# VHH binders against q9gzu0, part 4

Target 1, 229 residues: q9gzu0
Amino acid sequence: MGDPNSRKKQALNRLRAQLRKKKESLADQFDFKMYIAFVFKEKKKKSALFEVSEVIPVMTNNYEENILKGVRDSSYSLESSLELLQKDVVQLHAPRYQSMRRDVIGCTQEMDFILWPRNDIEKIVCLLFSRWKESDEPFRPVQAKFEFHHGDYEKQFLHVLSRKDKTGIVVNNPNQSVFLFIDRQHLQTPKNKATIFKLCSICLYLPQEQLTHWAVGTIEDHLRPYMPE

## First folded at step 22 (VHH)

Design r4
Fold by OpenDDE, fold request of step 25:
Order: structure tokens, then sequence, then C-alpha cells
Structure r4 (fold): chain B 229 residues (1-229), chain A 124 residues (1-124)
């Protein structure tokens, strides 16, 4: 049974392969960059900043055949798939992210971030940047706010705390713009039972019409509030 | 529009039984997993039981052996048979639709719809 890391890599590759059967969409005409900031409640504590390795845009309309295939393979329901196909929303998948901290040895590794039971996080902020493909222009910030507050995702975690199966969970912020793919680990020690919720992946939902709506500033400008002095 | 309507709640003595029903509409019922959750006063909502589209069931430890989840696809209804009820089972019980899907090599569950709930009170 291959190294857990190898399995993850293979899974990701499969996902990529599935997503690469892209029919050309508007979203496919853009390159994306994404950063994830974990903002802490303590103001003196600087945010943990992560860079997404690759952002994969998915337009549901362009993946109709793949979606239907997935339904046939019992990967997901037909009804939910049809609902998705009716929406003109771009999904921006962030399957992996890595720490931007250079000062910490080993931070270059893809890390799952523990979200619970810790309570020191105020919110998760995703910063999305894009540019036209084949453009020499710098990445520009997408004019959209992607935030997920601790109280909102904790509530959803608690709903499934008593569910001790190995199934992952997806939670979303109130405006349904940020979806967190969560791995649950049940740890049983002779003395204590604990459940840990780990962030595996993120998916952002962006209306297609907003793909060309950019804010002002550079990547650095927008990261500055989350970077250590 | 997705609609879930719970019924069957009420007052029951400890050791008694109740059967809850959840009538679903606005979607292909047979394609979705269905679940029951409950929320006791002053507590957060918690998982009770789930039944897959294929009929596989899973229960919280607190209700295992006492509660049974079932479904009738012809009636678009999910049920929760509750036996040997305890005061600790007092809560508002909610029906939920679970979207179950595979993403990569992992199975995920997404709770996308909830009913209004039905009150269950177990007296000592």
Amino acid sequence: as target 1 above (229 residues)
Amino acid sequence: QVQLQESGGGLVQAGGSLRLSCAASGFTFSSYAMAWYRQAPGKEREFVATISSGGSTYYADSVKGRFTISRDNAKNTVYLQMNSLKPEDTAVYYCAREYVFKYGDRKYVYLDSWGQGTQVTVSS
C-alpha cells in the first residue's frame, strides 16, 4: 500500500486528469493565484499565510459529460449535478496549499491545517488573483471577498462531531462562496477521545461575471496585512 | 424548491417509543442520503443517524441499538423509530438531506438542506 503521500498525489492526479478534460470556458482563459490566510483572534499574533500550489478553475457547464459520467459511476447524485449545471458559477479549486513561512524548516511541505478543536482562529481569508493567459501583465486581485469565520465553520463541525465514520465533510460560509473540504480524524487514546478537523482543500465560488472585475493593488499590497513585519 | 417537513414528535415517558417522519419534496429523493439530527436545549445540533441512497445506515453511539432510521422512496419519506427513549433524548429533531460524493479518493458529505424540526420531549 503506497505512502499516504503517494496516494494523495495519485488522487490529486486523477482529479486533475478529470478536470483537464476541459471544454474551453471563460475561466480557462485566466491564470489564477490564491493565498489562504488564517487570521488569529489574538491581534499580536500574525496570520498564518499559505500559498495555493495550483488553482483549478471548473465551469460546470463545460464539464457536463464528466459530471454525467460521475453520476453514472455513482460518484455523485444526478439531481445535485443538474443543479450545479444550471448555475453560471466558476468553481476555483485549491487542492493543496503550502506555508509561505521561509523561516520555518519543513514548511515547504504540503500541510493539512488543523481547524478544530483549536479556537484561536478568527477567520479564514482567501485572496484570489488572476490575469489573462499569455499576458505579461501582473496578477490582479479579483474583486471578491472570500471569508469564513470561525463561528460559522465550528457550528457545522459540531453538527457532525458525533458522526464517527471516516467520511470527510464539506462546510461552507453563509454566502456560499467558500467551501472547505475537511478531513476528520478520530483519535482514541486510552484516556481520551478526540476528534480533529483538518483542512484538506478549498473551493471558491465566483460568479462568471466577476471574472473580469479586478480591484486595485498588487499581490504584495493585498498580502501585506497578513504578512509578518 | 427543496422541502423537508418533520412530524411525529410529542411528549413521551421514559422507556417509551416514538416514530418520526420526514416528508421530502422538490428533489429526487431516492438519489440522496437522508439524516436525522437533534438539538437539545442549550446545546449544539448533533448527529443522530443517516441512511444512504442505497439503504446503508449509520448511528451515533448515543442512540445505537435504540433508534432505527429507514426510508420509503415511494413516499419520499425518511423515518426515525425511537425506542427506549430517555430524558436525554429530549430535543428538536431535524431532518437533513445529505449530498454524498467522491472527490479524489475521498468520500465527502455535504449537508445542504434542513427541515423545520419536530419537538420530542421525554419525561422522567
Scores: ipSAE 0.818, ipTM 0.943, lowest interface PAE 0.5, mean pLDDT 86
Fold by OpenDDE, last read:
Structure r4 (fold): chain B 229 residues (1-229), chain A 124 residues (1-124)
Amino acid sequence: as target 1 above (229 residues)
Amino acid sequence: QVQLQESGGGLVQAGGSLRLSCAASGFTFSSYAMAWYRQAPGKEREFVATISSGGSTYYADSVKGRFTISRDNAKNTVYLQMNSLKPEDTAVYYCAREYVFKYGDRKYVYLDSWGQGTQVTVSS
């Protein structure tokens, strides 16, 4: 009788295979919550904490027809689409986020967070929680680390700083688990030209096998390090 | 596997010209935008020029009017014609593949592949 972990893995693989046949994904069986923390370099400064309004799981291989349609419509390249279809990774999209601070005027408004030019941010941390659908159980932390350090995304910003078109850019952390969708605004003053990089959306990449890997603790436990004392 | 190989770099005098080439393989070249970047010593890599799959071009202000980006889809090659070269153009020049897509109501670019680069040195 194989290791309990092995049996669990096999069971999940069977489930995934069945779901694939039904054009469903394992991710579709979960509800997700996500928080975004902007951690500042200054230790005395409290992190800026945001809640994602809605987390949208997407398994590209379950949307083959849609992806191929996109290719036909010249929205996507065939090669990139095929590559995405071959990956056994779930995309967790965070299209909008809002501040958890009630004291900030306009916190109810979807705000694009300015990432550059500024040097006070150490890293972006995404906290992901999930539970089985139709479960009355509390959300559990997904056992995965989603971090994007300032140095890593700044480098990528600088690469495109001289590109003055209105096209947004996507940047990713080194391990390709966090993707930032960035809007660029070029401001021209009589004295200076400035470019602002704003975070519009985030997408997390998670292997499907990790969907059932939870850490211990509550949402509050995991948010505590990023909350004001 | 995606491969990008730059060539055509070298030493040139100020005011001279040079043509760089980037040979692409491992993907449908005609379906992707291609771009040139450069990195001078001690500086960060910077955008030079891009050409869409449809042939639309865009240039950095620093090279506008002097550089021309073009592509030959039959040869899977993107070119950078560099005229009126200046010492400040000295850098390693890199070819990059750009993935362009729509996400919501916005268009995004993702740089997913780079070449090894070719050295361009402009002497005074």
Scores: ipSAE 0.796, ipTM 0.935, lowest interface PAE 0.5, mean pLDDT 87
Fold by OpenDDE, look of step 22:
Structure r4 (fold): chain B 229 residues (1-229), chain A 124 residues (1-124)
Amino acid sequence: as target 1 above (229 residues)
Amino acid sequence: QVQLQESGGGLVQAGGSLRLSCAASGFTFSSYAMAWYRQAPGKEREFVATISSGGSTYYADSVKGRFTISRDNAKNTVYLQMNSLKPEDTAVYYCAREYVFKYGDRKYVYLDSWGQGTQVTVSS
């Protein structure tokens, strides 16, 4: 009689196998909520908190179709795309987010958030919550850490600062759990040329096996450190 | 496993020329854009040049007209021909693989792999 935990794992593996046959991902079985907090270096300054409008899991049939379409349109290579698909990682995209705090300077309701040049941000923190689809249960915090420190993404920005082509850039944190989609804008000021890096989207990388790993607490409990007192 | 190995670095006098090579393995070379970056002492790594899978090239302003990036897909190698070298070009030169893709209505570049670098020193 296998350990209840072993049985659960086996059941999950069977489910995954079935989903794979259907070209579906385990992520498709969940509803997701995501929040993005910009934590400032000044401790007295409250974090800028954003709610993601929609979390889009990537390892889905739709994603595959999009990849194929992109390849057909010569937007990117099939090989590079297949490398992503071979990873046992789910991508959770946050293309749109809205500020929960209107009183924080620099917080725009717009999708674009300026990350550079500025040095007041300590780190970006993403909080991910999920629940089984069709469940009446509350969202639970996914037991994963999604942090991107200022020093880490600034370094990458500086690498491409001299690159003036009209492409966005993607940067990632050291553990490759958070990917930032960045729009680069070159602005001509009366005195100098300035480059601005704007955040357009965020993508979280999570091993599929971790999709069922939840921490304790409510959404509110986990947002509390980033909420205004 | 993706591997990038730079070579061709060395000491050269100002006004001289040098050709760098980057040998790639572990992936379909022809499907990826390749780029050169450099890092001078005490400075941040900076963009030098990129070549798309289709052969389109782009250069940093500081090297335009002097440097030429090229690729040989049959040899899985990207090159950087450096002419009219200046002391300011002294740096460790790195080769990078670029993943170029469209996300939404925008094109993005992701640098996912780097070589170990090759030292270029230009004496005055």
Scores: ipSAE 0.658, ipTM 0.869, lowest interface PAE 0.6, mean pLDDT 86
Fold by ESMFold2, last read:
Structure r4 (fold): chain B 229 residues (1-229), chain A 124 residues (1-124)
Amino acid sequence: as target 1 above (229 residues)
Amino acid sequence: QVQLQESGGGLVQAGGSLRLSCAASGFTFSSYAMAWYRQAPGKEREFVATISSGGSTYYADSVKGRFTISRDNAKNTVYLQMNSLKPEDTAVYYCAREYVFKYGDRKYVYLDSWGQGTQVTVSS
């Protein structure tokens, strides 16, 4: 009390209580912007940068049998229900995104991106920005790292390479902050069979309170490393 | 806490048979798809077979016709009957739980839980 961090926590707790009274989540009170960068291994090659068309927040336990239920079952022991409630986790879904590198004025496209077979990508980086809904304030970068290195997702793709059914696969990075929704395409040519793995959607998984832990800088400041210039 | 425990591995001569079992606990077994994967030394884990909650099966080409996956929901157990074994079947075999769901207009699988594995060695 009187401490800036304590006052910030008290204000957040009051907001959470008000939202539960209205049956809303904290995430529903934010606007989001998200970008996806495919970082190449070659230093000279600029990243492929995509803007997410709409970020769709989903609270943990808002939907039966979603991917977070599976992760929770395998990663945690339940010693009390209070500990689970303290992990108020938000899924931020990015089902559609478009390239920012299009050299055609006013043209936007919904894109699928091939992740395998290829060996030129170092990692996928997601850049997340938030602000209070209906605020005039600029978007601020969420202070969290969302990276998925090539070796980590390739390993998981190889697990299912011999699986020829029509289902897609979901894979996650080691700290379970990024989930990739992958379609598998099994192609037959006259001489060869080929399987390709295409990225359809990304889901970011983070504690709900992280939405108000912001780093310094603007969207442009944080996008600059991935831009052509 | 999801628990998957494989058993039934061992040393067998080529052309022989083994039956693997995977005992499951800590979840509603009948609601999930179950699968077998295997990992040969120095290689990545690879798909062998899956069985849906409804009993539908699917096999990798390399084992089709030789292996049979089955389940007993009363015993919370999934099985892999392996016949006509070959040296290339030598691997650690893992039981896995598959979380299957629809997202948008597509069906996806997430492999959320693995057993500790059981060694199968096929001598020439």
Scores: ipSAE 0.668, ipTM 0.868, lowest interface PAE 0.9, mean pLDDT 79
Fold by OpenDDE, fold request of step 25:
Structure r4 (fold): chain B 229 residues (1-229), chain A 124 residues (1-124)
Amino acid sequence: as target 1 above (229 residues)
Amino acid sequence: QVQLQESGGGLVQAGGSLRLSCAASGFTFSSYAMAWYRQAPGKEREFVATISSGGSTYYADSVKGRFTISRDNAKNTVYLQMNSLKPEDTAVYYCAREYVFKYGDRKYVYLDSWGQGTQVTVSS
């Protein structure tokens, strides 16, 4: 049985390969950077900030049709709601992320972040940046808000708490702009049964028209609120 | 547009039986897994049962042996046969469409559509 780390790497490579094959959109003309901030309820506590290793854009407006044609097993994309399928939406996949805390040994590794049963997180914030490919220009912040509040994803976790199968769960924020790919681990202790929800991957939904809408500021400017002093 | 409509709920005495139905429309029913959830008063919605597109079933421990989920693809309907009902089974029961897919090396489930629910009340 290959090293768990090796298996993860292979899985990621397969995902990348499959997503690249489906890469057919305006988004293909952009390079992307993405950061994930876990904002804590305690205001004195600085956010946990992570950098996405690679952002993979995918256009999947006809994804439902592909599913119906039996290609579901070969797809690594998430089906959106019918409303989203009718829209010209780009999926921005963040398959893995790593801690920005490079000063701490071991934090540089790709990790699954535990979201539950902890209750100290207020919200997840994703910051998306882009630039034209082959441009020497700096990355600019995409003018879109990607937030997922604790109450919203916890509610969805609780829905499946009694579901003891081994399948992962996808949950989304109310406006369907942030999708979390969650691994569930059921732990049996001598005293209690516990379920842990771990964040494995994120997918952002962005209208294609928003790809050229940038906000003002640098990456550093936008990360500053989430960075340690 | 995806539509899910539950029916068959009602008042029943403890030990009794009910059969819930969920009529689906607006999508290729046979290509999706279907599930039942329930929400008791003052509690969060919880998983009851699921049936895959291939007919494989899975149940919550609390209903295992008492409830049976089934589907009729020709009628675009998923059913929940509930036997040996208990007061604890009192809830609004919801039908849901489940999208099951692979992402990397992992299998994921996404609940993308819900019905309006049907009330089940079990009296002691």
Scores: ipSAE 0.792, ipTM 0.930, lowest interface PAE 0.5, mean pLDDT 87

Design r4
Fold by ESMFold2, look of step 22:
Structure r4 (fold): chain B 229 residues (1-229), chain A 124 residues (1-124)
Amino acid sequence: as target 1 above (229 residues)
Amino acid sequence: QVQLQESGGGLVQAGGSLRLSCAASGFTFSSYAMAWYRQAPGKEREFVATISSGGSTYYADSVKGRFTISRDNAKNTVYLQMNSLKPEDTAVYYCAREYVFKYGDRKYVYLDSWGQGTQVTVSS
């Protein structure tokens, strides 16, 4: 209908019409793949790599399903608050995974990974890939960094070491893109007390529009640094 | 904006008492749990006490029996009454708002707001 230099605007308008017709969010229009790598401090040790079995998107404006809405209410800087407040945010929950090394048919499990006390992990890296539903195209990496370094979550665990009530805790990385759901187990023998922090779930937190901003490369290209032998 | 303002800190001799206050504004105070944390020099911040929206309390072992957390919903204020103070209680004390929610079959807490802190120094 002419020759405008705005092909992206036309595609966005078509998408908006489609979403209104179906009453769906933008996140509902995507397939996701997510991988979690526990990167070890030892230079030569390959990461423990897991594939998330189901990525569960939750929009922040759906209060019945918005698990972390309190984060939006209180955790922002002025610049980042304006960005987050003015854009829809999606939470991508990853409660279950399977090992890339020891796959069996139907083998999945709830997230249950001890993060502390241990000193061998450098960081947790989440790799998020998306594509339009009903597309035969390969998944492409979402252009975003999802890393949570051991020192950053350890200090938050130390804050609650003396807290022995039954509630779990949620901690976030500095740029608020990765949230860890942590169960605390307090083991007590007659002579010793021990506290174990276990990862129960991971949530990635990002602006919804970021789901269409892809980096170059394939899943294989981006997983290669973390692949088991 | 959520605002948490601590007050009541100061210098006190061992065995003495102090009462900390945290005035809260910018949210429905009665709907949230509130907590006190403290940070001694060279150490990480540590949990002291929490009080639920319904008034249930929980304390770190190191302060149980000596400290009392309470709240006045009419004044939007949480308190920490500190008795029998010891030099190891010396720290900056922080008020925090707790977002408590259900995820699966468990409750989780996220500490989503902090005050600026008030210094407590216990001399012997």
Scores: ipSAE 0.654, ipTM 0.852, lowest interface PAE 0.9, mean pLDDT 79
Fold by ESMFold2, fold request of step 25:
Parts: C-alpha cells; structure tokens; sequence
Structure r4 (fold): chain B 229 residues (1-229), chain A 124 residues (1-124)
C-alpha cells in the first residue's frame, strides 16, 4: 500500500518545514569535518594535507547570504517549493586550516596557500565527513566528490591576470562542487611585475539531499592516499 | 534566465572607432556589475573593463585612455566605446555579468554569465 521511499521523503519534508518555521537549517543538525589535500604532479611526492579547523555551513535559500546565487539562477527553477527543497544547496566554508605533517608543529591559520604561479600542483581534493549533531557515532564520508584540477583553475586565473583592482575572485570546478576564493597580489618592483594567486577559502557545494547519504569507510581509510609518511 | 547579447562588432582600420553594446535580460540589471573581456586568436580570454552597479569603472592598462565602458540602466545595456583602435585589439569581445559580494573583510567577484561574443577586427 505504502511506498517506503515516499514515506521517508514525506518525513524528511516535514522536518525541513519545521526547521524553516523555527528558522533553523537542516545543515545545522550536523557536525562536519573537512580535510584539504594539495596533490602534487610528482607521483612519489605525498600530498600537502590540511585539516579544516571549523566547517561553516550556510543554506542557499537565504538569498542575502547566498554566495552561489548566480549558479542557482542558472540551474534552478523557483516556481515550486518542492523543486526548491530538492535543489537547496549547503555551502560549507573552510577559511582556516592546519597542516597534518607529523614533523611540522601546526597552528590554525587563515588559508593562504599559493596556487599560481607555482606549477607543481595536480589538483585540490576536499574530503568531507559528517554526523548528526550530538551523536556518539564516528564521522562518515559524505557521498560526493570534491576535486579541482590545476588546469581548470589556472585557465580562470589567466582570464583575470590583467585585472589589477583589489577585488578577489571566485572560481569553480566544472561540476560546480568546489569554489575557490582567490586573492590576487600584484607585486611591482623597479625590476619586476609579478602576480600571485593565493587561496584564501574554499566553499563546497552540497545538495541538501546529500546530507544523509554517506559512503563506507572511516576518516583514516579516506585520508590514507594523501597522508605524508 | 540570464541573457547577454553583444552587438556592434566589425572590421575597422587602425585608428578607427567602434561601439559595442550588450543587451541584458532575465535579471535586475541595475543590481549587477558588468564587464567586457576579449579573446584574441591563440590566447586566453582577458579582462578589458568593468563597471559597477553604481557606475564606478576600472580598465586594463592596455586599453586605459582609449576605451570607455558605460551603462544605461533604463535600457538594460552596457557599452564599450573603443577609440584609437590598434591591430592588437583584434579579438572576440564578450560581455559578462559579475556577481559582487563581501566575504570576510574584502569584496569578491564571481563571473556567473557570459554572452556569445562579437568579433572586432582591426586592419592595418
């Protein structure tokens, strides 16, 4: 008589409606952990791996705080409340991190990783884990892929290389799951002109429906390919 | 549905002038910054000029003093007046919408929409 998937959808929709009435987001019901790996082109060189100190969730249906409004306007229809609920986006901001190298004493710092003009990075990989807030269970990997290959962000940096105003830029990977917040520093000396592109923050785009979908494995299982020796 | 349509490109001799237009629709035009970029054959797309919602402008060094960006919010149109054209200005010119926002203590720009481009060719 009843369809279990339909009943689960209806229960989740009722929870979302209650959270909106109380002005609480679904994302506020989770704890997050995020790690960032800068993967080098050299196969034998282990990644530069960082732990994000605090993952800051923001829901996109608050238009005044919506960093991804442009993507939403091109990717969503606003005609239906159900369509909006299914396309709600959680923005997961990561402005601060610390190194995970065992031989480096790490302090939490603002993100300031130089991405260009260096040419030794293959890609940036973000590893996201979550659990229900107040749960005793371990964090589980979110079932989503977050990577940004160097060729994709370098092309976008070149578009703005001649732009010397003081604004930062935001660039995204092709599947629009990773957004990089980039400060451009223009060094002009009597001898040289140089522009440096520094990563200042990362924002991950996660559809709201994915908050309750986990892959198998532990944090250690998923970090192992990126761990320094 | 954001639409940006460039027009006004063509062939012109060095030293000549052209005026490009970009008609915008599907959004509240007066709330957004607008920009021009260009892509010469064999090169990556590069910044030319931007104009804020409030009318403030900024230019690439290569075009400063020769090009003027302007906007007409009543007509939902951004313009690029191109004077003293050089063969190096030969490119496809693209109109772009810029989403400008504050994050932390500084402003950021996300280029969220592009036009299809209009060809400008400057002959010797």
Amino acid sequence: as target 1 above (229 residues)
Amino acid sequence: QVQLQESGGGLVQAGGSLRLSCAASGFTFSSYAMAWYRQAPGKEREFVATISSGGSTYYADSVKGRFTISRDNAKNTVYLQMNSLKPEDTAVYYCAREYVFKYGDRKYVYLDSWGQGTQVTVSS
Scores: ipSAE 0.685, ipTM 0.877, lowest interface PAE 0.8, mean pLDDT 81
Fold by ESMFold2, last read:
Structure r4 (fold): chain B 229 residues (1-229), chain A 124 residues (1-124)
Amino acid sequence: as target 1 above (229 residues)
Amino acid sequence: QVQLQESGGGLVQAGGSLRLSCAASGFTFSSYAMAWYRQAPGKEREFVATISSGGSTYYADSVKGRFTISRDNAKNTVYLQMNSLKPEDTAVYYCAREYVFKYGDRKYVYLDSWGQGTQVTVSS
């Protein structure tokens, strides 16, 4: 009583019991904001920064079987076990975004960003913010790192260059926190046959327990390195 | 505990044949697509062939007509029969499990498990 970790554990237990009665997940109790920065290798060039128009949370009980399932899957049931909630994974899907560049009309669009063949991107950075639903408080950064360096996704694209079927591919960063949904386009130009890899959706993968851990700072503080100006 | 273990690699003369096997365990083998990839020295892995859970096959252009992928669900094993081998086929051959699913209106594949590979060297 009065120890910060003991108070947090008691509060989480009460919340989990409350959610079980409502048949809701902990993730359903948060609002999210997500930004995606395509960071260029050239130091002088500002990132291409996008705001995700709708972050679609999907709760999954089992990473191996469910990480890539189910927009609109509402069948999740909250159990009373603390260990179960610490094992649960939230998938945050981002299929649509809008540019934050001031000279572009900021209409929402399907994600359609060419990642390969090109040589000017250093990494993709996703910035995730959350707050309790219906709170007056500002969004705060979730304490987690979501980066995908170009070398890591390029290796995976090269694995499937000779694969000419119509399937898309999914690739992940080394710590399995960012999943890229990639459409392949096989173009034939007068000079050669080319394959283009286009990013069509992102899924951020994080343990549900991270939703209650925030870093310090505002959205503006954390976006500043990537802002156009 | 998904495990994929390749075997059957070795040194073979050009024009020869070799059959690779991949023994699978730790999952419901008959429910997954399985694939072979290869990695030549100094290059990234490249797709060779895939076989769906239902037995449908698809091949890279470079091996079509020479290689045959097959599976034996009773033995939880995927095979790659390689005929008319060329020095260009020299590589480490990997089997992989493919998780195939629908996301939105499109089909996607995620290569979620790999074997350790078996060396195939084609000389002469």
Scores: ipSAE 0.622, ipTM 0.842, lowest interface PAE 1.0, mean pLDDT 80
Fold by ESMFold2, fold request of step 25:
Parts: C-alpha cells; structure tokens; sequence
Structure r4 (fold): chain B 229 residues (1-229), chain A 124 residues (1-124)
C-alpha cells in the first residue's frame, strides 16, 4: 500500500483543496516557457523560431475576475465569456513573442508573423516547458503536442476572407489544443486590394493533470530541430 | 447542448426571394452574435452576414443590399431574408454562433458552433 502514483494523486488533491481556500489555481504554482516554431515545407530550410515573452496561465479559479476587468464592450456578455472555460483545462496565453534570430536576439521586439497569403509554411509548432515556481530545477518539456498544420488554419481564413470588418478571428487546430489569434489587415490602394492574416498571439489548452507530467530532455534538446541556421 | 437547425431552403427562380431560419437551443441565445455562412459546390465556406447580440449587422459585399439578417430573441431564432436572388447565390447555407470578445486592444470573433445547413438553389 502507498503506491507512488496513488500517493502523488493524494498529495495533488490536498494541494488543490488548499489552493481553493486561497483562491489560487494549480497553474499558478508553475513557471512556464513557450517557443513558437514556424516550420517550412522546404526540408533544408530551418524553422522561424520565436520565444514567448511571458506565458499567462488562466484557469476557472481566476476567470471571473479577469472577465469583469475586461467587460467594457457591449458586444459580448459575462455569461458567454464563462462558457469558453473548460473545467480542468489550463489556458496558456502567449500575447507577445519575439524572434530568436541572431541579428535581433539582443533586442526585445514583438513581431507579427504573416501566415497568409503565403505557401511556404508546413505547420506551427508550440513547445511548452514548465517547472514548479521558485524552483532551481531546469525547465522540462510538458508532455503534450501542440501542432497546427497550414491546411487546417488556411481553410478557416478562407471562411472569413469576404468578411471585411476590422475584427480579428480565433481559429483552432482539430484537436483543440492550439488557438491562434489572427489579426486581419485589409490593404486597399487605388489599384488593388488584399487581405493579410497575421498571427497576433497564441493560446494553448492543456489538461490540468498534464501540469505534473513531463517528457525527457532539455529545452536545448527540444529546440535543436527548429534552430535557425 | 448547443443546437442550431436551419430551415427555409429550396429551389427558386433568379430574382426571387427566400427566408432562411435558424432555430437555436442549449444556450443563452440573446448573449451571442449569430451569423450566416454559405458553401457553394467545390468552394470553401464563406461569410454572408452577422448580427451582434445588440442587433448591429454586417454583410459581405456580394450580398449587401439584397440580404437582411435579423433575430428574434423571444423565439431564439436568427433569420436571413434573401431578395433578388442570383444563380451565384446557390449554396448550402449554415447558421453559426459567434463568440465575440476583447483580447488586448482588439475585438476577436470565434466561431464555435455550426448548424447542419440548408440547400438554396437558384435557377436561371
């Protein structure tokens, strides 16, 4: 008796109970790092790799407070915003990201990555790493797959191509683990018009139980396939 | 559970009119924006019209002036009045629920629920 997995689950349940008393989420107990790789179709070409400046976890426990702070637009309601939250899911928001290219690595600069029109991207890959907050341990890769193949987001862009208003769109991959926040820029000149779809930010959906499950390897090991030339 | 059911499609002559309906259930209808999209044979689904929870409307250029979107919150129903129909309006028409929210300084739309669709065929 006292199986290690059963003892771990019991300890996690006790922690969750304490966090509810303090009005804190389990996700608040972790540090996160996230990288975004835009993988090119050409096999010899290295990925365009970006680092997320700050990963913001959101769970049910702090959702009401964040929604009340954000409700100033009469076009949406508090009730509809609550229906977006999935119980036992951590939303990991990446509102800002920057290039990891050598010529700009020393400067923090947010960059919009154009996803359409173009035909050279195979997929978007998000690499998520975590550790217990205030630990001196290295970050470890979270055991989850975050990929969004170009065909899946491009068909969703086509759905809204004729929609010329200024609103952005959110699209998700088929298994609903990656949500892309897309700004549409409508360029109209006397001669031509065009619409550009730019990636503004990403949100990852991670089941809560995966917060304590890590794959093997270091950040460096997992970034190596995507590193710039 | 969210359910969206379109009706009112059919065969109509060019220049004619149809009224599509979408009955909604399983959510607080008055809190959501609602939209119509269409998919012509061999093409991707495309935006037609949207109506906000507050009643503001927006239309694709191809249908503006001919189509009117409206909603009846007492009946949990969104409508698409389609006038001056053309053969290029032939498509399956889908009702969609739109989640509208602010993220940073921008407004975003997420299409989280779709109906089954209703066929509209416009003959020459």
Amino acid sequence: as target 1 above (229 residues)
Amino acid sequence: QVQLQESGGGLVQAGGSLRLSCAASGFTFSSYAMAWYRQAPGKEREFVATISSGGSTYYADSVKGRFTISRDNAKNTVYLQMNSLKPEDTAVYYCAREYVFKYGDRKYVYLDSWGQGTQVTVSS
Scores: ipSAE 0.647, ipTM 0.858, lowest interface PAE 1.0, mean pLDDT 80
Fold by OpenDDE, last read:
Parts: sequence; structure tokens; C-alpha cells
Structure r4 (fold): chain B 229 residues (1-229), chain A 124 residues (1-124)
Amino acid sequence: as target 1 above (229 residues)
Amino acid sequence: QVQLQESGGGLVQAGGSLRLSCAASGFTFSSYAMAWYRQAPGKEREFVATISSGGSTYYADSVKGRFTISRDNAKNTVYLQMNSLKPEDTAVYYCAREYVFKYGDRKYVYLDSWGQGTQVTVSS
């Protein structure tokens, strides 16, 4: 009797194969919710919690077409696109996010969060929830850890600090599960030069087999540690 | 498998010149931007220069006018000509492959591959 994990994998592969025939992706079978918590080094300081406006799985039925379109539009290289297509992971894109703080007027707007220069953030935590589409079931926490520590992304920021072009940068955590899309702004004052790194978007990488791996608890349960008082 | 191998480093006197090479393999070289970075002792790695797939170049202010990045697609090699070297240029120099792409309305660069580096030492 095959290992339960093996059976699950096989079942998932069969499903994926069936979906491919229908030009659908496994990721398309799910609804996603995502939250971003900026955890501060100061323990007394509550985390800044944001809700992603929309989670976009890249491994959709039009994934290949979109990527190829990007290539045609000179947005991506063909080589990089092919490499991306060969990966057996789901990319969950969070293009925009908004503050969950309702008590502050104006915080309901989507914003870019400044990550640097500042040293008060310990880590970025992304909480991912999902459910089967057309299900009446509540969202369930995906059993995956998405963390990006300050030291890890700062190091990468510093690598490009001397690069004064207007290009954004993508940085990733060591395990390549969290990708930050960063906008760089170079500020010139008569007295000082400063570079600001702003978080524009996030992309999470999730192995496809983990799409059906859920932890226990509700969204509220998992957000509670990051909720403002 | 992506491979980047730097060469050409060494000891040089201030005011001297060196030419670094980075041999690339395992990917379509001409499709990617290539960059040079350096890491001085006790410092973080820093950007030196980049060359796009189309041949456009950009330099850090600290090396502008002294260093020249170039590429030979037929040889799958990116070069860094370093002139008027200074002691401050002492570092391990790394070659990197850059993914350049547009996401939304913004252009992004992603560094996904690095060489092992080559040591450049500039003596006073």
C-alpha cells in the first residue's frame, strides 16, 4: 500500500493532468486570501497588518500565454520565461495591499510600504489562506511559512544601493518562497543623498502539492497575533 | 545549469588596469543582462556595472569613467575593463545574471545567479 503521501501526490498529479487537458490549473480551483504583517523588532509595538486586495495565481490556464505575451512585449526574456514555466510551483501574486487599520482615516488606500531606510522591522510575514472555489467552506490557512527577515532583504537592498537607475528590484528570502517587488527612489537634497526602498508587490512561491495542505484555525485565529489592539 | 566563472583578477598597482572576464554557460547568454558586483573586505556587496541584452550600459558613480563593461555574445562572455584603479577598488568581483522584466508599470531587475568571484587587489 503506497505511502499516503505518495497516494496524495499521485491523485494530485492526476487532477493536474485532467485540468491541463481542460486548460485549467490546479491553482485556478482555489480562492486565495493573503495578509501581510510587518513585524517590528520592538515587541510592544503591534505589527502593521495589511490585506492583499487580490491574490492572483500565476499558474492559471493563461499562464503560458501571459508569459509569452510578456516575451513578445520585451517584458521578459524567452529563456527566463521558459525556466519559469518549467517550475512546479504556484506563484501567488499580491500586486497591491491595504492597511487593515480602520481606525486611521486614509489607511484604506493601497500604498507602498517603506522598507528601507528603516531598522524597526524584524520580518515580513505573509499569511496565505485558501479554499476550494464554489465552496461554502471557510478559508483555511495554507500550511506554509512565508517569512522574510529584515537582515535578508536589507542585504540585498545594499547590493543595489549604488545602482542609481530607476529600475525596481526583486529580492527573495533564502528559501525562495517570498519575493518582494521593490521600487527604489533616489532622493537628492542639497545636503544629503538618500535611497528609499518601497515594497510594491509580493509574490509567494508555493509548491503545487501544498495547495491542499491546510493548517487548523480560522483567518481570525491566525491574524490575532498581528492585529492591532 | 547556469554557470558563471570570473577570471582576470590579480594584484595591480594604483593607476593600473585590469580586465575581468566572466564566462557564462547553461543559458542563452544573449538574452540576459549581465552585471558586475564587488565586495570589499568587511563591506557588503555593491553594484559596479550592468550591460543589458541590447548592450546598454550603466555604472556606479564610483567607477564611472574608469570602468567599462562589455559583452561578447559569441563567446558568452561579459567583460569589465578597469582602468585607473584605486586601492578602494580592492574587492572580490562577482559576475551576475540579471533578469530584466516589466511587472505592471514598473521595470524590475532580479539577480538570480552569481559567479564565484575573482579577487582584485590594488596596492598603493
Scores: ipSAE 0.811, ipTM 0.942, lowest interface PAE 0.5, mean pLDDT 87

